VHH binders against EARP-interacting protein 1 (eipr-1). Designs and how they scored, part 28

Target 1, 362 residues: EARP-interacting protein 1 (eipr-1), of Caenorhabditis elegans (q9u1q0)
Amino acid sequence: MSECLMFGMDCEARCMTSMTADEENICFLVGTNNIKNDKNQVNKLFMDPEASRLMSKTFRHPAGEVRAIAAHPTKSTILATCTADFSSLGGTHSITIWNIEEDKRTLETVSRLPTEQVMSCLEWEPNSMKCAAMTPFRPEIQLLNMENGPEIVQNLKIPLENEEDEMFSATWSPHHDGNMLGVTGGRTAWCIDCRTDNEYLKIRDAHIHRTISMDFNPNLQHVIATCGDDGYVRIWDTRSTSSALTSLHPHAHWVWSVRFHPVHDQLLLTGGSDASVVLSCAQSVSSEQQIEFRDDEEEEEDDDLVEKLQDGQLERIDEHEDSVYACAWSSADPWTFASLSYDGRMIVSNVSRKHKYALMQL
Short names: E, the ipSAE of ESMFold2; O, the ipSAE of OpenDDE; V2, 0.75 times the mean of E and O plus 0.25 times the DockQ between their complexes.

## First folded at step 17 (VHH; framework vhh_etentamig_d1)

Design i4 (from n4 with S54Y; at its last look DockQ between E and O 0.09; V2 from the best seeds 0.00; counts 0 for: pae O 10.9 > 2, placed apart)
Fold by ESMFold2, look of step 17:
Structure i4 (fold): chain B 362 residues (1-362), chain A 122 residues (1-122)
Amino acid sequence: as target 1 above (362 residues)
Amino acid sequence: EVQLLESGGGLVQPGGSLRLSCAASGFTVSSYGMSWVRQAPGKGPEWVSGISGYGGSTYYADSVKGRFTISRDNSKNTLYLQMNSLRAEDTAVYYCAKGSRDEFLKGYFDYRGQGTLVTVSS
């Protein structure tokens, strides 16, 4: 019997987010990118705590393709999308804030900012009304104030070495009061202080051709993870970027997403074009390892009876049949995660009991 | 600046053949998924064919499978569509489209050119 639940859409999809404002239910939002303009939707996939079945509600997305999706940090009826509407030649594009209309199964426009180009990244800072948006084809990040609709308040220029390189991702640091953004493009990862538009730290050549995504360790302010087209996941200390702290090789193809567990920073969730989702352990560079190194000098305790996790692959989900573009931990249950493949298959999985027990005993 | 320039369209008899070209600048064609999309007058766009960036795998809509062939010439940075056994319903403006990297593209497009008109009639 599989330890995962699957849900299949009939629509291609690339973007997914957890519904951060819903702390009681496991809930994810998925946006479709079908070229037929009237076939696009946002799917709300959720579990009731007493049910063991995935439930889905489909909401029509009237502005064409969903190229990025972000959940409002405190209002579970509000979301934002980056839109591409190809009903006319060349298309029209926007960043749009929507209200979920449950009874009509549609999204109602709250506010809209037209954009010249399609945006492929939209990241809402979890403690503010700040949002970061970007297109892969220009070396810039648009910072938005979302309070009264999307409003561009700053444009950060990214110093890509090659004009041919693409921008891939942005994510907010949890350690800097909503003022630091991690950005990937070309072979490089940047940590950028948004208060000063030219102060940044960079990790050059993090991956062989493309550094596709990154994430911040939730417990160690100087530790980040990157992933790329070489199938690797690398862990870095931003104070000493000459070489990675450790490297893991979970995938045989491009890695599209890397996410630390929100509490147990030994755990990394990745998804890639080899149609796999991998749960990896980086115990040796985690916050638990550093505490153990400093505090465990004098006495051999019974905690040596607990089986410690080792660096490397812990679990592998092979139930996808297409590239996995998005992975996310649940905001309601720290042991649940979801993955999305391009063919519209979504899988919700749990960390196995063996590994959950080992982590809870640390 | 990313630019795509389609050419090779024109008038052709039913059952005839045409070869469309898409000259690309501002990016390397072999690094990206590329597609052909067509739009008949007054209709919405229809995906026709795609080629992946890595490995060069080719994909076709059912309406053209066996009649059309997508290819690329990396030395000329150019994408092609060979269209055989043309029918009246193939009449449309044909667009070359650039996807993101390592895409098995069906309905996902970041950029399109200005298009080239193909008209199939006696």
Scores: ipSAE 0.007, ipTM 0.434, lowest interface PAE 9.2, mean pLDDT 83
Fold by OpenDDE, look of step 17:
Formats: sequence, structure tokens, C-alpha cells
Structure i4 (fold): chain B 362 residues (1-362), chain A 122 residues (1-122)
Amino acid sequence: as target 1 above (362 residues)
Amino acid sequence: EVQLLESGGGLVQPGGSLRLSCAASGFTVSSYGMSWVRQAPGKGPEWVSGISGYGGSTYYADSVKGRFTISRDNSKNTLYLQMNSLRAEDTAVYYCAKGSRDEFLKGYFDYRGQGTLVTVSS
């Protein structure tokens, strides 16, 4: 069983991100969603390695609810949030870049872009100053240059199948030099090259119900994973999307987040509305499987039956008491991941030693 | 099968009170964010109130704040909305829904009841 550390925030929360700029410390940022504007905050959660405890630094977020949060890829003191301030009728929304003043325990506004609608997704491209922002209410993705403050540089139109369909997620591919974006809306998943007009891969009806999240395989450029309200995780070859390579059913209800392990692409982390986090194995469609097949063709001899991980559930975290809105792998430790539930509970977990060793032997 | 059944609606005079109930089946109400939403004639759906899962935090739209109270009985797997000081503008079909305000905004309200009509009129 994975060791779990828990931290409970005073407010509900739905968004979290790993602090990618900090490669030494296991650190996550969480934004809260409270209807009371003065109660909203960003929490920096980090693990004290010596004490094996989860620590928290809280920062007031004066711009209202945090609807999305993104960490600067190289600066540990910079973050961006999608904000929703309901102190006025109809609310005010923005994308805001903040400087973290750790000593003062404050967030200082660096720059702000007012938005007409609430943005529910903000993804910072890890190797550039680009962000993708999305609202459920518009069939488009906004690409922003964050270098001198949030500036919209491109609007990507998403051809949703139905007018009533909503947008759900955007995620950057680790491939294609920061020019490929995965998008989900309705029941469809897209891979969009941001450099080209109208050139995209579409997986129609990726799920029986809504397709909520997707991620790119870090090792295989043509492999993606999707999850949705049908409780399934499906892995696809983008070269042939008539059928999924494999399907997993890790959750009893909606799956709202799917994340490939950053190194071992056979591992997938998922969170769902069933209040569970699941670590699944998809070895059969992983890059490691491909390597084994290549090696087996050459090396007839040593049958050392390395216990291969089987496809399916490896681990389950059931300590959440509410729907899991977000999960993320640590940027500092590939064997550590975090999950966030609606009630503001954050759990930091480790891949079990058993599974870790199994993977390392491959 | 997930089911939500609203009850308690009716005709009431301005300033009056009603208590709505939502009996849930197929899932545990306390494990999820729950909301009341309403739809008035000719208007779109409006989020009214929400209660978080196990934490039980309550939230209200500005239009109903101080007048409405959301609660739940875990033993009965039932959600409630106590409505006081009702106004004509509160006239609507009220729906119980599985999900938070944010989920409402995201269109995650896959499960809602048939609704109960509340009419506030002199």
C-alpha cells in the first residue's frame, strides 16, 4: 500500500499543479474555490523529506476563486491563475500572473488579463512562455504569451460536434516542440497543431459519455490517453483512431483526470468522481513493451522471467471523501503523486515499493 | 441507477416559506457536492445553493443568501432547501442535482430530478 500524507484545506478546491521549477522539492500549488472572495487562497504544499510530513504555506488570493492554476515552468516564485470574483453581480474574471512573496505570505499581482468568461483551464507549456486557456462555454482555446503578461496571441477554434457540447480540457504535448495541444470537448478528443490552421486529429466518440481529460504519452509521440464520464480510460494510437489500443475501467463513476507517468509510460494516474485515485498499468501498449519485443527477438537465452506488470489496476487511493478533481505527478520525484478532492483534501502518495521495483527491473 | 426525486413545491404567498426535499437513490448524497438549481419561465437554469460532500460547507447565490438554507440528512440520503421570505422572482422549477456550482458551470450536472414547481404569488 502506498504511503499517503494528507492535508486538509479550510476551503474547497478543484485545481492543482506541480511546481515544475522546483526540481529538488516535492511541491504542489492548490487553488481554492470559495464563494466568499476573501476566503480564497493559494496553498503551496511541500514535503519535508526529513520529517516525512506535508507542509503548507498559505497565500491569500485577492482576486476571488481560483478556477485554474499554473506554475511558471522555470521560476518557482511565479504562478498564474484563472480567477472568478463574484463580489459583483455577474462576476469578474481574469487570468492573473502572481509573484509569490513567501516571507510576506502574499501574492503580488504581476499582470492581469480580464476575461469575459470564467476560464476553467490554464495550462502552461513547460518549455516556453505559452499558455493555453479554456472556458467551457466557448468552442475555442486561447493561446497566450505570458512573457510580458497574459496576452492572447491565437484563438483556436474547436469544431465541436454539437452546439450544446462543452469544452473540458486542454493539455500540452511534450512532443512537437510545444506546438501540439490536446483538447477535449463533448465526446471528442483533439490533437491540434497550433502552427497550422485547421489541422487536427480528431477522435470522435472517444467515450460513450463526455470526454473529460486527456494526456500524451511522454515516450511515444503517437499515443494518447483519454478519460471520461463513462468511467473508462482509453489509450489510442493517433495513427489509427478507429479503435482504442486498450481500455481500462479504473473507476466506478466519472473519470476527470488522467496523467501518464513522466518516465514510465505504462503507468497512468487517474482521479474521478467516485472519490478515488487509481494507479493503472498499461504495459501492453507502453514503450517498455515495445522494447521487450525487440529484445526478445534478439536474446533467445536468459528466460529470467522478470515479473512483468499486468495491465489493470495496480494501486487505489480511497482516502478521499469527495470527488477527485485533480491529480498530478511530482516534478521532483517521479514516484510521488498528489491528488485533490473537492472538499479541499490533498493527498500525497508514493508508488509502492513493489511496483517501483517491478518497473525498475524492466 | 441514480435517481433524484424533488418534492415540497407549491403555491405560496410572498413572504411565505417552503421546504423542498430531494430523495436520492443510487448514490450517497453525503459523498458528493449537491446543488439546488432553478429555472424560471423563459429563463435559463440558475444555480441556487450547494453543499459540499463530507465537509458539508454550504454556499448560496447572492439572490437567495440569507433567505434559503441548504441541508442534508445522511441517514435518509435526502437533500433539503429551506426557503424563507419567498419573493415573486423565486418562482421557478427547482431541481436537485448531483454536483457543485463549479460542476454546474462545467455542465457536469448529469443527474437531476424532474423538479418541483414553486410559485410565489399573491
Scores: ipSAE 0.006, ipTM 0.295, lowest interface PAE 10.9, mean pLDDT 90
ESMFold2 (binder alone), look of step 17: mean pLDDT 84; pTM 0.858

Design i5 (from n4 with G50Y; at its last look DockQ between E and O 0.07; V2 from the best seeds 0.00; counts 0 for: pae E 11.3 > 2, placed apart)
Fold by OpenDDE, look of step 21:
Structure i5 (fold): chain B 362 residues (1-362), chain A 122 residues (1-122)
Amino acid sequence: as target 1 above (362 residues)
Amino acid sequence: EVQLLESGGGLVQPGGSLRLSCAASGFTVSSYGMSWVRQAPGKGPEWVSYISGSGGSTYYADSVKGRFTISRDNSKNTLYLQMNSLRAEDTAVYYCAKGSRDEFLKGYFDYRGQGTLVTVSS
């Protein structure tokens, strides 16, 4: 059983991100989404290596509800949020960049872009000052330059299949030099080249119901994963999308998030509305499998039956009591991941030693 | 500017009735699905009721089904919640919002009011 650390926030929360700028400490940012405007906050959760405890620093978020949160890729003191402020008779929405004042326990506004509609997705490209912002209610992704404050530089039109379809997610490819964006809407997944605004890939009916999230394989440029309301995770070859390479069924209900392990692409982390977090293995479609097939064609010899991990569920975390809205791998420790449920419960978990050793062929 | 203003809250005895109003400005309520949500002291927010843009469909949480009625007056651009047979557990701040239950669950409300307090006490 993987050791799990738990932290309960006082407010509901739906968005979480790993602090990528901090490579030394296991650290996550969580934004709360409480109906009481003044109670909303950003929490910095970090593991104390000496005490094996999950610690939290809370910062008031004066711009109301946090609908999305993104960490600056290189600056640990900078974050951005999609905000919904209902302190006045008219609600206001924005994308806001904040400076974290740790000593004062405050967020200081660096810059703000008012938005007409609530944004529900904010993804910072890891190698640039670009962000992708998405609202469920428009078939469009906004690309922002964040260097001198949020500035819309491009609007990507998403050709949704139906007018009633909603947008669900945007995710940067780790490949293509920051120019490829994965997008989900309705039952469809897209890969869009930001340079040309053209769809590089379209997977219609990727799921029986809504396609909620997608991620790129970090090692294989042509492999993506999708998840949806049908409880499935499907892995695709972008070169041939007539059928999925493989399908996993880790959840009994909606899957809200899917994330490849940043190094071991056999591993996928998912969270769902069944209040579970699942670590799955897709060895058969991983980069390691492909390498082994190539090597086995050359080297006949030593059948050392290294018990290869089988496709399917490796671990399940059931300690959440509400829907899991977010999950993320730690940027500091590849064997640590976090999950966030609606009720504000955050769980930090480690991949079991058993599976770790199996993957490392130790 | 989009605005939602709730009114009609107050103190009522168990078994009593209240009618909440939500006056909308900056948009037409009949063009969108509208919801009532509430938050009781010490509890998280709860979806209460929904009316479709057409007004043809209404939905209720199990906790209020048969007791509460959602309606709208298009001429007044106002949303209503008739609350009958009120119980102590109905004590909450009630908010009107633009959106459906699904949007509530996903946290997608674009707009909501400041809320009106309903206290059910003997």
Scores: ipSAE 0.607, ipTM 0.841, lowest interface PAE 1.1, mean pLDDT 93
Fold by ESMFold2, look of step 17:
Structure i5 (fold): chain B 362 residues (1-362), chain A 122 residues (1-122)
Amino acid sequence: as target 1 above (362 residues)
Amino acid sequence: EVQLLESGGGLVQPGGSLRLSCAASGFTVSSYGMSWVRQAPGKGPEWVSYISGSGGSTYYADSVKGRFTISRDNSKNTLYLQMNSLRAEDTAVYYCAKGSRDEFLKGYFDYRGQGTLVTVSS
């Protein structure tokens, strides 16, 4: 069982991101959903590598609840949030770019785009100033240029199968030069090329009632993972979508988040409403190669044989007591990940040494 | 097609009462919690009240608690807001909104009707 480090907030929270611009330090950002608008905050959680301790810095978020959070891809002092403010005299809902003021422990407004409804998703493309935003009730993705503040530059229509279907997530592909977006809604997942309106690939009926999230395999351009309300994670080849390549069943309840490991694509990190975080292996559909030939002129066949990890659950973290809404791999250390449950508990965990070494031999 | 049609607004004096209605169609109405949201001219939206799909749970903003009552009739697919002891600050366009199916996505509401204007003045 992995040893984990915990941080608890005194309020509900739903969104978390790694600080992608900081590749030297393990760092995560978490936003709160406090019913008292003036008590909302963004917490910067980081590891002190010498002390092996989880440290926190709290920054006041003066615009109400944080419903989505995205880190600037190259500036560790800039972040964006989707804000929800329902007060009669307070601010309105918005997408806001903030500057982190370390000394004052507050967020300073850089730019703000008012929105009619609360946005549920904000995804900053990691190599550009493109951002995708959406609300659950409109079959569309708003593409934003974030360079001079959040400006809507395109509206991508999503062809939902039923009028009652809701939109759940958007995720940028690491392939296609920042031009492909993965989107889930209803029972369906889409891969949409943002350059060519009305061109998309889809995986229909990926889960029983709701396809809640998806992610792209970092090494295989045609492979994606989906998760849904049936407790399953399914891996698909977008070139042949009639059936999944494989199905994993890591959760007993809704799966809110699925993330490939950024390098070792046999690893999948999931969090669900069963209050668990699961590290799963999908070795059989991964990019990992067999043992590479070596030119060392001495090779003992028995000593070179390494048993591969098998498909299924590798590790389970059940230290949460509420739905796990967000999971993220660290941008700074490939073996560290974090999870966030709705009650405001954040857990930072490491892949166990046994599994770490098994993967490094692959 | 989801439709939310508000009615029952009008001009009333302070201290008066109105009953708003929202006719809902195009979805399985009983599977959705419903809300009233209001927007005064030149102001942002303000959540007013919520009722669960079954009608068993109700919640109110502090500004209207004790004066307003939300209810629903699932056999008629209709949401109601009884507004008593009206004040000038209750002047707004009132919208009904549907939540996420079976409360799947908490705290998100879809409002898309034209609303019904309530004006409270002498």
Scores: ipSAE 0.493, ipTM 0.750, lowest interface PAE 2.2, mean pLDDT 86
ESMFold2 (binder alone), look of step 17: mean pLDDT 83; pTM 0.842
OpenDDE, look of step 17: ipSAE 0.010; ipTM 0.355
ESMFold2, look of step 21: ipSAE 0.005; ipTM 0.289
ESMFold2 (binder alone), look of step 21: mean pLDDT 83; pTM 0.841

Design i6 (from n4 with F104Y; at its last look DockQ between E and O 0.33; V2 from the best seeds 0.00; counts 0 for: pae E 3.3 > 2)
Fold by OpenDDE, look of step 18:
Structure i6 (fold): chain B 362 residues (1-362), chain A 122 residues (1-122)
Amino acid sequence: as target 1 above (362 residues)
Amino acid sequence: EVQLLESGGGLVQPGGSLRLSCAASGFTVSSYGMSWVRQAPGKGPEWVSGISGSGGSTYYADSVKGRFTISRDNSKNTLYLQMNSLRAEDTAVYYCAKGSRDEYLKGYFDYRGQGTLVTVSS
């Protein structure tokens, strides 16, 4: 079993992001969601490579609950949060950009945009100053320009199937030059072109129950993954969505997060309400499989049976005691990933040596 | 201005019953999902119950399922929580909240009240 490092926060938490701007250190940002307004924090968790220990730097978050957190793509000292402040009688909400003052252990407000409703999703496009913000309670995505402070530049209307349906996630495609957004709501998944507001893709009833999360294959432009309350992960070809390419059942309960490995698209990380994290293999629909098919058409039968990883569960982490709301791959080490459960427990794990070597030989 | 005002809390013996009320102003409760959340001394917040905007669906935490009932009166713009078979572990400040409907979205509130204290003690 790969060595797991654990850190317990004093408060509940649901949002986590990798610090993409730091390519040298394994670092994650976590925001807490506690009812006591003044107890809320942003935690920077990082691994000390020499000590093989998980370290934490805690910063007070003076704007109340952190409902979403996003790291600046190129500046390691800048982050943004969706906030819920209940210090007043009813509560106020915002999207706020912060500067991390590490020496002072404080977050300094750079700019703030008040929002009418609470945002539960904030996704920073990795190659621009664009963010997508989403609230569960409104059938729209707000696109923001973050260059000179949060500014709404576009509202994308999402045509939910039912008026009562909730919005669940927004995710940027790594393809299409930052103009494609994946969206889930109700039981449906969308890909939306932000330039035209047109639906590039719609998968109705992607899951039997709610479709909670989606991700894009980093290597294949036409492949996406969805997960939902039916316990399934489904991988789709966007060119033909009448049926999924393949379905995985990694969890005994609801799946709330799915993430492709950033390089090895055979691997998928999932977290669920069963308090587990699962590393799954989908080799049969990966870019590696497609390359092999192309190469086999040209090259002779060399019999070296490279033991191909089979589709299904590779590894399972059961050390969480509550529902897992977030999973993320490290931007600094492709074999390291983190998970966050509702109770504020964070676990940093490594892909096993066995599976690592198996993938590298492919 | 959006306001939520909780009432109905108090001291009750184990096995007893209480009915909490939440008077809403500044919005229509029937247009949104509503929830009850509680926080016990020394513990984190716990989602208790939710009702959909249409009122057609109700949700409960496992800890209160079968004992608590969430409802609303649209004419009064008021949310209710009927609590039966109360236990010592139900002792907490109870908050009315606008937004969350179910377990996944628990804690994602737009607004919440100041809370009402429920103490279950012999």
Scores: ipSAE 0.529, ipTM 0.800, lowest interface PAE 1.1, mean pLDDT 92
Fold by ESMFold2, look of step 17:
Order: C-alpha cells, then structure tokens, then sequence
Structure i6 (fold): chain B 362 residues (1-362), chain A 122 residues (1-122)
C-alpha cells in the first residue's frame, strides 16, 4: 500500500459523508453500528496537510447506532444522524440534529424527530435546509425542513413494483435547484420532482435483482449512473431509458455506492462487497464525448493530438478486508476520496498523478 | 407488520440444554439473515449467533462456539437456537433479530422480538 492512508476504528460502521461546510480541509464523518449503545461514536477523520497522515477525533453518539449521517451544508459544527436503539421492542429511532462539542468530545442534541422505523438514508440538499430521509421498509421518502429541527413537510410515495422490495438510496440532483431526488428501490431507479407528488421518471430493471445506488452526472443534466447486485455500473440517459448508454463491470459482488467525480464526469467511484474500491473511467459517455461529431477524421485528429483516458478501470483499492458500503469524494480537494468498510476501516486515497495530469489536459 | 415471537426459555441447571424457537412473520423470512442476541440482567446486549437467509452460513460468538447451534426452517418460518452445556453466565433474555436481506452482517439488525428468559441456576 503506497498511495493509501488508512485508519481503523475497530468498530463496525456503514455510513460516511464528507464535511461539506469545510472547503479548506479534507474531512469526513463516519458513524458506527455497535449494539452496545455506549460504544457508538461519530469519527471526524481529517488530513494533516503537512504530515500527510490521517487524524481522527472521536465524538460520543449517545443515541445508539448511526444508520445514516449528513453534514450541515454551511456549519461545520452541525450534523444530523438517523439513530437506532433496539433496547425496547420496535426500537427507539430518530432523526437527530447534533452540535459537535469539541471540549467534551460528544454530540449534544439540538433537535430530535422520533421515527417509527429505523431510517437508513439521510441526505442534506447541499444548498438549502431541505433533507431527504428514507427507511428501506416503506416506498416513501420523507422530505424535511431542517431549519428549526427536523420537520416533515412532505411525504413522497414511490411506485415500488412489489410491496416486498426494499428502498436502497436517495441522492439529490445538482441540476434542478434542489427539487429533484434520484431514488433506488427494488430493481428500479427513479428521478422524482419533489414539488409535485407522484411525478417521476424511471429506469426499470436497471440491475438483476437490486438497484442499490445512483448518482447524477454533474455536467450532463439527463445522465445518471446506477449500480447494483450484479457488480455492474450502468450509465443512462433519462430521456431514453430502454437501454443503458454503457455498462462497466468493476466488481465481483454487490456494488453499494456509485459517485461521479464532482467535476470530471468521466470518473466514477465505486465500492462493493468484494472488499474493493474502483475508480472507473466512462470517457465515451462523458461531457467531452457529448460534443457533436460530424466527421470521423476530426474525432481521429482529437485522438492523435491529445492523450485521452480509456473506458474501464483506472485504479483499484484492494486494502479493505470487508464489504465497502460507502465512498465519498472530498469537498475540499477534487482529487481525494475516502472509503469505508463494515469492519471500520477507513481509507483515504488520491487519484494518481498520471490520471490527474491526463484530466488536466482536457 | 414484522413479528418475531421467541419461546422455549425457562429454568435449567448448569450443564443442561434448552432449545429456543422464534416464529417469524410479516416478511419473506427466507430472504433475511437472522440472529440471536442476549442481554444478561444489568448488562448490555451481546450478539450470540447468526445465520444466512438460506441457512448455508452460520456464525457464533466465541463465548458460545461449540455449545450453541443456530438453525432455521424456512418452510415453517422459524429460527432455532440449540443451547447445550449451559453455564450460569448464559443467563439472559434471548432475542430473535431480523437482519440484512440476502447476506448476514454481525450485529446489524432492523427488528428484534420481545425475548424469552433463560435462567441457568442450580
């Protein structure tokens, strides 16, 4: 291991997010899944810019397990979690907004919304006080206003094909002024306009049994990526959903997370149950390849004049020893990403200089 | 509505055996990993054993390996825990827990039953 920095929590963990309010420092938040309530924590993982090493600061999470975590978009001292405490029948669950108490190394409750079921997704819209929350067990998305504590303002119903299918993920679109969610459940991906109940665009049967996650292309409004239990990542045009634009096969097992690079949409970051993290290139369907080509000689000239990345795997991180459930690009450095496996291993990696240089010539 | 109903607990002497059952309903039982979690009086919860949805993989805490056997009968939607060579330290409320779909994650569950009390005492 030459280009990866790692930190082990020695505690099960499944959720991670970047600290979006801190655009100066590489920083990630990770929440734990320990059935012993007093052992749960949120780790603030950050980079020492001079020493090139991972540092961790641990904060007690007094409400049990962290089943989802979201960073406040503008305040680096505020975060939200979906909490789970199974000490009683049916559990005691919530969506809780916390203040980070640096001196006490704990999270202090700002506001709490009790929930009937464990919530497993919590996604703060990056430019507003809107948040989406989801349980795997209902075909519903709860839209929250977080301004004065978590308050349900709308419940979006998802037309899930089978009642027994589960919901997997939700992701805000960067293109629709904070009004569109991408949602996955069963074998399907949806794009839902939050202002209008029941309107949706859908990609049915995107993966063999489970469409686990999705993300929006940051530069192409109608392009999304999906991933699923077949080990594939598929890229789609939402205007023509009968077939994928392209398919990549980065994993030998379920793919739990797919994220476009926030700027260079050729790059896709994935993590899966094969204990690997893969950085893939989809140059052929990126914003650079959506430019109109009317002459094959002109396309050949572009290949002759500049070195372009090829579709397929660019980098593979095999340093995890358990299923990778979360991957995230840094909010502070476009070339840094992190990954988290269930055994609590956190890895921070960089796009190699070779590929970074090739992309900067674009 | 997910329901997990444990039974088979009771008083047993050290060295004895008990078989716990968990009747599961309200979901497709064969699609989920299942587990047993216990909580001794005055102590925090402890994961005991887990089993995959198909029953092909089983997992045990070090404290019970070789003494306890987890099994499931998907035709009856029932999870079992055979407990042999019981010790006083096994005294606890034992809970059946519904885990992850298609794959088992140690200690990760979404529902837990009311539990059944096992007391190991002379």
Amino acid sequence: as target 1 above (362 residues)
Amino acid sequence: EVQLLESGGGLVQPGGSLRLSCAASGFTVSSYGMSWVRQAPGKGPEWVSGISGSGGSTYYADSVKGRFTISRDNSKNTLYLQMNSLRAEDTAVYYCAKGSRDEYLKGYFDYRGQGTLVTVSS
Scores: ipSAE 0.505, ipTM 0.803, lowest interface PAE 2.5, mean pLDDT 86
ESMFold2 (binder alone), look of step 17: mean pLDDT 81; pTM 0.822
OpenDDE, look of step 17: ipSAE 0.007; ipTM 0.291
ESMFold2, look of step 18: ipSAE 0.365; ipTM 0.732
ESMFold2 (binder alone), look of step 18: mean pLDDT 80; pTM 0.824

